VHH binders against Uncharacterized protein C6orf62 (C6orf62). Designs and how they scored, part 12

Target 1, 229 residues: Uncharacterized protein C6orf62 (C6orf62), of Homo sapiens (Human) (q9gzu0)
Amino acid sequence: MGDPNSRKKQALNRLRAQLRKKKESLADQFDFKMYIAFVFKEKKKKSALFEVSEVIPVMTNNYEENILKGVRDSSYSLESSLELLQKDVVQLHAPRYQSMRRDVIGCTQEMDFILWPRNDIEKIVCLLFSRWKESDEPFRPVQAKFEFHHGDYEKQFLHVLSRKDKTGIVVNNPNQSVFLFIDRQHLQTPKNKATIFKLCSICLYLPQEQLTHWAVGTIEDHLRPYMPE
Short names: E, the ipSAE of ESMFold2; O, the ipSAE of OpenDDE; V2, 0.75 times the mean of E and O plus 0.25 times the DockQ between their complexes.

## First folded at step 4 (VHH)

Design d07 (from b09 with S56I L105F; framework vhh_nb_b201; at its last look DockQ between E and O 0.01; V2 from the best seeds 0.00; counts 0 for: pae O 12.2 > 2, grease 29.9 > 24.2, SAP .809 > .668, placed apart)
Fold by ESMFold2, look of step 5:
Structure d07 (fold): chain B 229 residues (1-229), chain A 124 residues (1-124)
Amino acid sequence: as target 1 above (229 residues)
Amino acid sequence: QVQLQESGGGLVQAGGSLRLSCAASGYTFSSYYMGWYRQAPGKEREFVATITSGGITYYADSVKGRFTISRDNAKNTVYLQMNSLKPEDTAVYYCARGGDTAMYFPWEDYFDYWGQGTQVTVSS
């Protein structure tokens, strides 16, 4: 197989090239903070909580310029223009993240997180916060749900097991708001060579307009359910 | 102690059907992966089907579309419905429980309890 770090580096470089080729978008006008929580089925087990080091926004298309031009040229009504804005999707890529546990504060590392085969995770939750760039305003939680339940990604992994020709996979949750980039690895055991699926990175998809729809509360308020007592 | 007991095997004509049952006891049945394997004489055991604690199923390509794994948590029983049987399906069929470790591999190395097996013979 190829070097996993070399494959990951190549994917990151391709993403950087895409960002350079796109015009500035609405997402470019915001600062982001993102956190990833792995919620366990056992109620007494605290979530594994991670802070995303760098949130990389990518626009899937450039409707902003076309919509404004169309309204000015009388090609679109205001109602139609608002509908087109709701179709624009922002990709928020999270290629690196660090544990928020205090026992790793001075020693942090990129985490490979095994998602399958295991039965102890209930869901993955992503918490997204934004603010306008160059603002002294606090970050506010984006009003959107980013959850990926264990059963939903397990179904997709089980299908991939029957297809031995796939080495890297991308899976999404049912409402297509969370995308997991998965590395398929082989684990040597005393009796057999087993396949595992490790999470490499996460990408959030949301309509552009949701970047300005904030829920109430602070980062601390929204992280509290995932922090230890 | 954990016990798995298969039943429902026998002789059947090609194209026919059988349903295997595996009665489980001695553990919290609903919390574990369950699987079916088969072994023809002189061959290695091969995977047939698995069902997760959450009800997700997976099948070997050779049986997909013909076999259905299911479970009844109230009866502590896992089933294998085998339709459109072929002579190459002839084997001893084993029921197995997935392990209670931090990881649950669906492969043979991680099944910690096995039944005695039930013979299925498909005549042409």
Scores: ipSAE 0.006, ipTM 0.198, lowest interface PAE 11.3, mean pLDDT 73
Fold by OpenDDE, look of step 5:
Structure d07 (fold): chain B 229 residues (1-229), chain A 124 residues (1-124)
Amino acid sequence: as target 1 above (229 residues)
Amino acid sequence: QVQLQESGGGLVQAGGSLRLSCAASGYTFSSYYMGWYRQAPGKEREFVATITSGGITYYADSVKGRFTISRDNAKNTVYLQMNSLKPEDTAVYYCARGGDTAMYFPWEDYFDYWGQGTQVTVSS
């Protein structure tokens, strides 16, 4: 009889296979928490941290058409997209979130949260936590890295600037683990018209097999680097 | 209609403790951050503590280690446990609801509703 760990893995694989046949996700068996941190280049500037109100898991295969549309719109590469579609990946959508920076009322400027144009953001970091549904256990950090560096999404923004007909903008990090849904706005300044990009929602891509891969530590432990002092 | 009602204030001696409560109604309590502010005579309203929908807390430096904010979603209530009170803590304490959840960054306000406040007086 195989190693207990092997048995667990096999059982999980069987479960995943069954769920896939039903167009269900293993992710449906979990509760999720997600946080979004905007990390600034200036170390003295504390990160802007947000808590996602609800994480919505969705099977990637259910959005095949949308993904392919994105490819057609040159939002991301075909090869990477096909690879993603072949993988048993779950989308974790973050449509709503709240700022955790509530200690300083009135100090938040719109420009502090606009993604572009600006050069003071180093990266966007998403922290994902999960637990089995109906479990009394605490949330555990999912052992996955979700980062989107400023340079990477800026390149995509600049590309989109040349295309006036695009209403919905989606950009992704190089490894296609973080997708940003962007709202483009035009502002009239006294001197000229300016285009700005605002974040409207985030979606994380996670292989289902990684749903049971947890790191050590509490939510607080992992948020500490991004939390206000 | 959103309503916030503070209670638990009063007179206490230095070194004493008080527990403030804020009962919320008129909205989905569990979906919002909650916070406490205070305003001393002749001073501006200042931040005291906040708690996220997920239960994460952080505090003003002046109250760290002494005050604890908590929430009971089943009761639609946020609490402020105040220990080791000092005369400097004398103020009207206000409960506040966090801003609405944002679909678009950064369209959230920090706080959008406030209670009437409860007086806390710490005597020497």
Scores: ipSAE 0.005, ipTM 0.236, lowest interface PAE 12.2, mean pLDDT 81
Fold by ESMFold2-Fast, scan of step 4:
Structure d07 (fold): chain B 229 residues (1-229), chain A 124 residues (1-124)
Amino acid sequence: as target 1 above (229 residues)
Amino acid sequence: QVQLQESGGGLVQAGGSLRLSCAASGYTFSSYYMGWYRQAPGKEREFVATITSGGITYYADSVKGRFTISRDNAKNTVYLQMNSLKPEDTAVYYCARGGDTAMYFPWEDYFDYWGQGTQVTVSS
């Protein structure tokens, strides 16, 4: 047809068909809704338990704009977009986390989440190190306990790396690997000086298939307002 | 109790090859990832290569395509095959034990036991 609205409809119909075909090629469904409990002990017998009730995947501004612009001008490629998502760090949002001991230990709500392929662990370590290298102090092992409220994760090995103001936590899981990065803060509160632990980053190390599954779902969700039902 | 002993270092001409071995004892070797680090004269210790318990390998960019890390769990030994050696590869090479995890991080502090080192010298 000769109008811009007809060209947009053709592009959206083509994209819809590509998304359906890709979803049909995925072997397994993977759900990124996470419920993680983490217990961290500090010297002086203090402890904090962090609970992440939900993880919401969010595309970066570049990927979102690339999708929308590509759809508008008919240059969008699902395959190219999936390849870029699988190679790059993608932001995840957890709007809520809290210490289960808020009466004793304060906790903040802001967090960074990072999704990364399992086969490129060195890059994510470098990325997180560059964000948190405010000192030449090395990270050191510290004591921690980790549990998922349900399932096999309660038996996973936990490595905790810490220095004066930062703590990194690695959880080894046969289905997926999780890295928690916690920022330690000492605050004065109405109850006087208290230690708080701010959960700063969560990295999910996932097989490419599971990243593709997440990416397809995320693209579908972002495009839902532009697709007639 | 835990011990790591390197061997196989020596003097070699540029373009030559060496194979380093690290014999481990005092722990369940097959459960741990293992790594190689090196320290050149007047420089900081730097990462070279690692191998996980599952056999997945990671290399520093400076050695990719030239070095190969491998392990033999029956012999509790990790190896570093070094090909196409360059003068800038001259260093003391250290074997190190990582964690009993499937994941690896190339942070020196993530390795808790270290060998005494073996000298590799590459002449021009």
Scores: ipSAE 0.005, ipTM 0.150, lowest interface PAE 13.3, mean pLDDT 59
ESMFold2 (binder alone), look of step 5: mean pLDDT 83; pTM 0.845

Design d12 (from b09 with Q5V E44Q F47L T50A S56I A60G S62F D72G K86S P87V; framework vhh_7ocj_1)
Fold by ESMFold2-Fast, scan of step 4:
Structure d12 (fold): chain B 229 residues (1-229), chain A 124 residues (1-124)
Amino acid sequence: as target 1 above (229 residues)
Amino acid sequence: QVQLVESGGGLVQAGGSLRLSCAASGYTFSSYYMGWYRQAPGKQRELVAAITSGGITYYGDFVKGRFTISRGNAKNTVYLQMNSLSVEDTAVYYCARGGDTAMYLPWEDYFDYWGQGTQVTVSS
């Protein structure tokens, strides 16, 4: 049996080195552009397309510290900590949309996204939560896109699910909207509902129950033609 | 009754330019996104360009920077300006009506009406 304090310090140093290397690797792997397009419900205004200039892949300080704390407190085994590192979870931190004009409804809260490794980008599903402020105008989001540029793909877009009634995505509350993105290649590959919800849950750290509350009907309505019998 | 009528196709020399037009009738043109697709012999049909009711544009990778899609709502017409044409652009070009949504849907099956097609032939 060796010194427990020595072994703990060695494990912590190894985890810090691996977390730093993963964070460094993720920063080099992704070049993100996010676009959100809106059309005001009132036909008097043009549609608008906005680019989010400061979306970067980051690991949260809380994620790193929680892993290290668990090892220090013996709440996590080394095996459990290594399993967390294998999940390839990346949280994107996006500031307020800088390119939005004052007369246009914009997202004013940070957003967290969880992405698969770049090898699996074409199979991911992302949910975007946004809140609109400082406008009395009714609006309807028309499209949001994520453009991925890295060595394995020229450019990859996440596609917005349309409503079954073909009226598009409608905001129920002028202070809030929800967007669901799914890769078109994933929709062409036979998948069942459970697989789709699992991807959504993993991509955003959301329980399937939360997806059920506001997304289930949308997923079933728009993905039914692509789901296996 | 919805009708889409393409015009402007023909024979053109490599490096030249051509403008396609699609005259639409039978619906509220300004409310629909519109697109251009093309199909060459022995190849699958592919997206050339699309334009939303609000004027946001989308392009296929092989035409980006060379082609420009536009719309004239007063004339119920969508246009495709084709510059720097190459032999690889030879195809039948189809005008298509998308949904009456403000959102462009990237899937071919969401275009519910198609024109007859117009032949574009680029000579070496």
Scores: ipSAE 0.000, ipTM 0.116, lowest interface PAE 15.0, mean pLDDT 51

Design d13 (framework vhh_6qgx_2; at its last look DockQ between E and O 0.01; V2 from the best seeds 0.00; counts 0 for: pae E 12.4 > 2, unsure alone 63.2 < 65, placed apart)
Fold by ESMFold2-Fast, scan of step 4:
Structure d13 (fold): chain B 229 residues (1-229), chain A 125 residues (1-125)
Amino acid sequence: as target 1 above (229 residues)
Amino acid sequence: QVQLVESGGGLVQAGGSLRLSCAASGRTFSSYYMAWFRRAPGKEREFVAAISWSGGITFYTDSVKGRFTISRDHAKNTVSLQMNSLRPEDTAVYYCARGGDTAMYLPWEDYFDYWGQGTRVTVSA
């Protein structure tokens, strides 16, 4: 009876129900960077599948230059380079992506910044970089490492771009990155925090059945201290 | 309204080649990913290849990598699939489809909103 896609949809619905019980002010004081680091580190204790080992502040100019160096080294525009990044994500995760494709569609429909398949992340990234150059308070990039304990050892990076009004999250694959960017006011909603957490989980090389159990159990356990009495 | 029309199918012996073409009308495809899917008798539709709006980015299913090449002509509003070293298991009806402007959903049939009627390819042993 238990289709993995059906269980993933139920897990997302449970997550949204839990976060709806939180007070809005609690979500506003909630640091998503520290939350995702905490959740992944804590989950390693229970399943030894991943761990957040480091959160490293990176200079804004260095982060922009590193991204733009990759773009300049290609024969394509920034949008074409982001297509290549998405291509690598699709190729790298093709078997698990196919098993989770309906869940990913569901997640994008639940995200304020991705309501429709036409609302591309690369367009948002291009807009954020354009506006970022105009800002007197540029993004403060940080990164956190995820460690996986399977037969083979693999490290992932979660990059966070943060400033007072905007934040972005980047999941670094072994050879490429996935970009998730959102305005901070939208990030602070329980719905968006839940959906971003779910998408990060999906992107981190976890079997769908373990991912579903991890998302439901871990979120319930770790959000409990923050829930209203 | 967008319409897609495939051509170039036929009968060929194993090891041979065919070139399929997809002509788009109604709207330009330059802002959208275009893809080829195929359906063998008694099987479900499967993804074969896709090409970005820029024409520079291509995706292939593992079983056709190195044998098939997808390309596009912006001036003629066409997408082509060059099929080399054909095998009996390539026998199928081949469909042209238009998706959105992102690569994230390319393997998913539900991502594609316009489909051609299909062109039949038969590879004899």
Scores: ipSAE 0.000, ipTM 0.115, lowest interface PAE 17.8, mean pLDDT 51
Fold by OpenDDE, look of step 5:
Structure d13 (fold): chain B 229 residues (1-229), chain A 125 residues (1-125)
Amino acid sequence: as target 1 above (229 residues)
Amino acid sequence: QVQLVESGGGLVQAGGSLRLSCAASGRTFSSYYMAWFRRAPGKEREFVAAISWSGGITFYTDSVKGRFTISRDHAKNTVSLQMNSLRPEDTAVYYCARGGDTAMYLPWEDYFDYWGQGTRVTVSA
């Protein structure tokens, strides 16, 4: 019986051959699970953990269009996007997520998590899991890091605040692996006007070649650091 | 039905330049990659370059990087390959092809569903 790695490679090659014939994306052959953790600065404070209801893969050409749109909208520079465009990247969209913790302030059942103004968040962490479609195997952690630190998205928020006319705000982490779709809301009180930024959806960017790169461990193992005791 | 017609091939001296053109007709090529392949005498066909439907993404084989430039004219529905600093090893029949929507498969000729008849490029020493 050939080396498990060899067998895996052969299976992947067969799949690729089929995909070539069908002109399909490798991402279409996977089921995905995603979790979102809002990690707080206070170590004693447990993270707010959310489960994504559905993960939607988007093909490379759609990725390209979205990147170009982002550049046109001045969400990010063309230069910074070129490196991503040179890669065969899949978008994994998380349009909705459900709270696993109801006791955390700002957590709603629906994706209306307030990101700003607040200073208690250290970072956003996304955990991605996948398995082959129609497989009885458990979901495996994708070997990729998806983190967005508070300082990085806050800078972008502050920049957007100065621009009055922008609808549909998208911010991204420095390595452009996590994109946050933000809703800007203006709250008017009789005394003051306040602007808040709410998270509407998340999109992860991953090279397609990494879809088969799994880390060790179960979903539970990887969620444990973010789960309430 | 999609048709691809290559032009621009010929004889050129080493260090010279040629511009190949591929005219596409039929179905729209939106959301598809276009590519150039070449087949040298006695060798297998190999990937040369590809461009996305928007023209924003380009790929090159290592041996042609910095010398060849692929471009697309949407208005004319053409794909071009500017070849500079040509070498004798660039001698081949060059083919235009329409691929799918996934870049990772571009180096595989089986991924392409429509091909041109090819144009011959000969680079003399």
Scores: ipSAE 0.008, ipTM 0.265, lowest interface PAE 9.2, mean pLDDT 81
Fold by ESMFold2, look of step 5:
Structure d13 (fold): chain B 229 residues (1-229), chain A 125 residues (1-125)
Amino acid sequence: as target 1 above (229 residues)
Amino acid sequence: QVQLVESGGGLVQAGGSLRLSCAASGRTFSSYYMAWFRRAPGKEREFVAAISWSGGITFYTDSVKGRFTISRDHAKNTVSLQMNSLRPEDTAVYYCARGGDTAMYLPWEDYFDYWGQGTRVTVSA
């Protein structure tokens, strides 16, 4: 009488129907933890690791617009775009994050991270963990990979730089799972005045069903490759 | 080469106990999990329990929580599964497994690179 996957699917479908009645997303039923790692090209250099202070799940009515924009910009095929429109997608906003540097007298102040001009970063990695809200169970890693490689965001920055725009900038990785909210600033030094691009916040986009698909290990297991030491 | 050798299987009546052991050979690293899986006749292999080698962090499938205990012994390079309150449904071939260089974003079923030969556990009514 029913396999475990069928029972889980039926329970999930009932919950989703209930949430649609209340105009709530499935994501609102979870607690989240998120970490951001800036991975350096030099193999011996440990990543710059940050903990997100609060992960804010948002249902957005602009995800359909983003998909259609991707089709217009030739970043998706039509078939892939139709598939994305058939899935519930959630935004997970990380507006504030703090350094996890460890020393005798640690500092956990919020920092805006400079992404350009520099050439030492390989990629940005986001690590996402979830659990059912108000549960006493431990957080488990979401079975997904959120990466934004240096080459992909730098070419977008160079394009923006040539346009002299002064508004805030949003860039995304090729599969549109990681969005970076960028502030264009001018820094003055005794030598020169230079333009920089600073990361203000990150948003992850993913299908809501991924929130219950967990991988092996603990938070500590998944952070270990990125720990400053 | 990593090799895993299970022992401790056998025939037990319902409500009884068994202790399975798995001796590991080859390179040992502090950053991997060891686990027990089982395969009942006519079914797919399923996850039972896992333990991190260095930290002793444990995970269990729901059907065995409170009845089975996974543990490790660094000196003997072994992992064990204490199975209490056994039920006929626990009848299966039990396999020891070890992680390796596999990326940790995988589910338990796909994480493990090294497997033992299995040891049979039969629980009679």
Scores: ipSAE 0.000, ipTM 0.350, lowest interface PAE 12.4, mean pLDDT 75
ESMFold2 (binder alone), look of step 5: mean pLDDT 79; pTM 0.816

Design d14 (framework vhh_8cml_1)
Fold by ESMFold2-Fast, scan of step 4:
Structure d14 (fold): chain B 229 residues (1-229), chain A 125 residues (1-125)
Amino acid sequence: as target 1 above (229 residues)
Amino acid sequence: EVQLVESGGGLVQPGGSLRLSCAASGFTFSSYYMGWFRQAPGQEREFVALISSSGGITYYSDSAKGRFTISRDNAKNTVYLQMNSLKPEDTGVYFCARGGDTAMYLPWEDYFDYWGQGTQVTVSS
């Protein structure tokens, strides 16, 4: 196996190839907007910093570079919104996010599409999808759901969302997170605002088999030493 | 002190148009997404439209899509709602509201922390 950086670079190159293939498919069939999102989490805490940038793949040449630019140029965060909920859902003591982002961009800019575990922080880069009907629809947080518990890293990250049901919801298992893709009804009648801030989405536009192999090589290598006994 | 002051409401015939304005003060306007809500007589307050801090992203309720346009001028600390093809069902008090300084633009009342006093829009039957 190579070093972690070599494996991550190989994973990024495979992701670029799949995104290029999917770009052609999206041009023909899909009416989905794409978003790239970061979840930065300080280890041993429920602290998280969430940033998102919109990507429109079907209208853009160099689809992969558009996503990379979105990763670099994201300037937004969810810190204030969680306070506005007036709920103690996730007490965000997010680290200095600009410092974190500069460090990641500076040392791992070519790896901005992949999970980036660190000793004191965790970074997850997600490619999220929502229905696109040539409308100015916002990013929808209920489309970004996975469960991340400090004592359960391996289970959460290795069990990725792989199915999309007929209602636009991707359901992994009864014991895991639900990925709500395009159900506009739920956005007009929200049922559990608190839950969406405990659940983050890992969504890569890759074949399930390739994602599984990539996740094992990337996540287990870095998170295994930090699993609770 | 955060203040939001709406204007531009009035009486108009079906098929007519109105442009609402909301003047904001007391905070860094360009950092916050903004929204419009309305409340019809005897009804609950409902979402109409929102706009991101940069103005690059907008979202509309199903009743507003294709007829209303939300916009903003960060140099003037003002958000606007251009309302076309007005119907009697659009009658209500229209409120400007401040969202978060965030990239997650949620069209739910609980996510807006400051509200204007409202401006009355009446579409004659």
Scores: ipSAE 0.000, ipTM 0.129, lowest interface PAE 14.5, mean pLDDT 50

Design d15 (from b09 with S56L D100E T101S; framework vhh_nb_b201)
Fold by ESMFold2-Fast, scan of step 4:
Structure d15 (fold): chain B 229 residues (1-229), chain A 124 residues (1-124)
Amino acid sequence: as target 1 above (229 residues)
Amino acid sequence: QVQLQESGGGLVQAGGSLRLSCAASGYTFSSYYMGWYRQAPGKEREFVATITSGGLTYYADSVKGRFTISRDNAKNTVYLQMNSLKPEDTAVYYCARGGESAMYLPWEDYFDYWGQGTQVTVSS
C-alpha cells in the first residue's frame, strides 16, 4: 500500500550523494582521524619536549647515502657510483627537483632534500622515511614539538600545510605539541606522495596570530621509543 | 615520441624460466635508468628491478637471486631474465623509463613512461 516514504528516501539519497563527495576526500584519511582520537584519548600526560638547541649535523641527501650503501653492500662499484654522483649533481639542480622540494613535508622523494643543520624540516622528512623503512612496528602515533628558529622555515612549513584542501585541519595553539603519524600501511605503497602529504597535513600547526619564533625538535629522539633500530 | 614495448611473457611451470624484453624508442636510451614493475590481479603495482645507465642494478627482495635485469644500449632494449619462477610471480610485467639520474628509487613517480605490459603466468 502506497509508499509515503519515497520522497524521504530521495532526500536521503541526495544527502548520501553529497556525503560521498566529502567521504571521497576523507576516505583515505579515516585511519588518521581514528588515530588522532586515540592519541588524545591515550595521552594523559603532557607531550615530551625535544631539545631544540642541539645542533643537527649536515646530512647527506638520501640519494647519496643510498649509492654509498650500495657500494658497501657490493651492489655498486665505486667507479660507477662516482660517475652517477657526478651526473646526479646536475640533475638535482634541474627545475623539476626544485618544484618537488616545494612539497617539503608532503614530498616522497628523499633525494629532493639537501640537508643543513638549520633546515630541520627537510631533515625531519628524511628521518620519517628512514624510520619507516627500518620499522617493524605497526602504525604508531608520535608526538613532536616544532619551533622554527627562522621565519623562512616557518613560512615554508606553513605554506605546505595551509593548502586549500587541508583548510580546517589546523592546530591553532602554537604551544601545543604536534602529532606525527607514521602509517606503515600507507607508506608501503609506491604512490607515497599523497599518503605522506596526508600524514603531515594532519599534524600541522597554524595559529591565527603567527609567532615570530618557532622551534623544531628532533623527530628521531621522539621516534626512538616506538620504532626498532 | 617515447615508446616502450614489452614482449616475452607467457605460460610457464613453476621452477621454469622466462626472458622479458622491452624495446624503447624516441629518446636517448643509454642516458636513462630503466625499470620493471609488476601487477597481480587486485593488487597494486610493485617494483621488481632497475638498471642504471652505468649498469648498476637493484632488485625487490622477493626476486633477489632469481631475476636478473640487463640492458643492450645498441638495441635500445632492457631485459628481465626470470629464473626459478613461482606461482606468486604471476602478474602483468611493465617496463618503465626512469630519469637520467642513476639513483635507485622504488617509487613509480620516478618513472615517467610506461609500456602496456606483458602477462606472465606461472602454473603450480
Scores: ipSAE 0.000, ipTM 0.105, lowest interface PAE 19.1, mean pLDDT 51

Design d16 (from b09 with S56I R97A G98D G99R; framework vhh_nb_b201)
Fold by ESMFold2-Fast, scan of step 4:
Structure d16 (fold): chain B 229 residues (1-229), chain A 124 residues (1-124)
Amino acid sequence: as target 1 above (229 residues)
Amino acid sequence: QVQLQESGGGLVQAGGSLRLSCAASGYTFSSYYMGWYRQAPGKEREFVATITSGGITYYADSVKGRFTISRDNAKNTVYLQMNSLKPEDTAVYYCAADRDTAMYLPWEDYFDYWGQGTQVTVSS
């Protein structure tokens, strides 16, 4: 019947084919505008990687090239990555920052919103990976789901999935899921640009039926007035 | 069935250059994701460079600006041009191929095919 390694290769080849088919079918449907909203919980330690909610545009025409290019050229610490995100938001949305927190439906905790342009997806990916590299904690699942309905914009959800050996981020319509998976073993490698490059590759896809979906409320039209041009 | 054969390794002085070649036998080479990895004595195998079917290249930080990966689909060959070699570059260099040309699987344990390796020794 073959050895476990040959079975693993066959399973990976089937998974690669499924991921390609999924990516191609989604690419034509996600040609729309998106904005990044990053929610921080106040009074949380920086080592708590998944205690925040995030919305990121994973499916764009150049997402693989852009994500890998950004990470390849970057090695962010948690502190520097968070400073960059906070600085950009303050410059773009400072006058409305506090007000926006009240507009989030279902928010029951003290949290701050960081609203980010979609072209900064590489910064968000680097931030997530730098958090994992700087953290002394194992992966922790976060229950997070944000839904945006703004004019011509498509609905998007963020699903955060953590497994014993994998972590996945999904930004998608409920009927069309694709995952960005990170091999957990690479998180134990010393931090450098080559290691970060490896972490930013989509390496595994899980069928939708194997996911746990989390809902943390909706943002509706409340964020539309705060979106960048 | 695909077989990979590396060549071009050898002994070189620090500051010198070597060009490694990896000849692939089989079909559909043009659709393969190709990579170079190395393993120094007493160390784990590490990433060096990759090239997609479309020619997009990625490099380990330690070799960026010194090494260049390229491919010739007509000859079923991938190359690694190594310039400004350092003693720390001493390792067995391995060629790897993946049938999925997407950039999804850059790790060594995800490649379908591996060569036998070629020794590169850089003297000080």
Scores: ipSAE 0.000, ipTM 0.113, lowest interface PAE 16.0, mean pLDDT 46

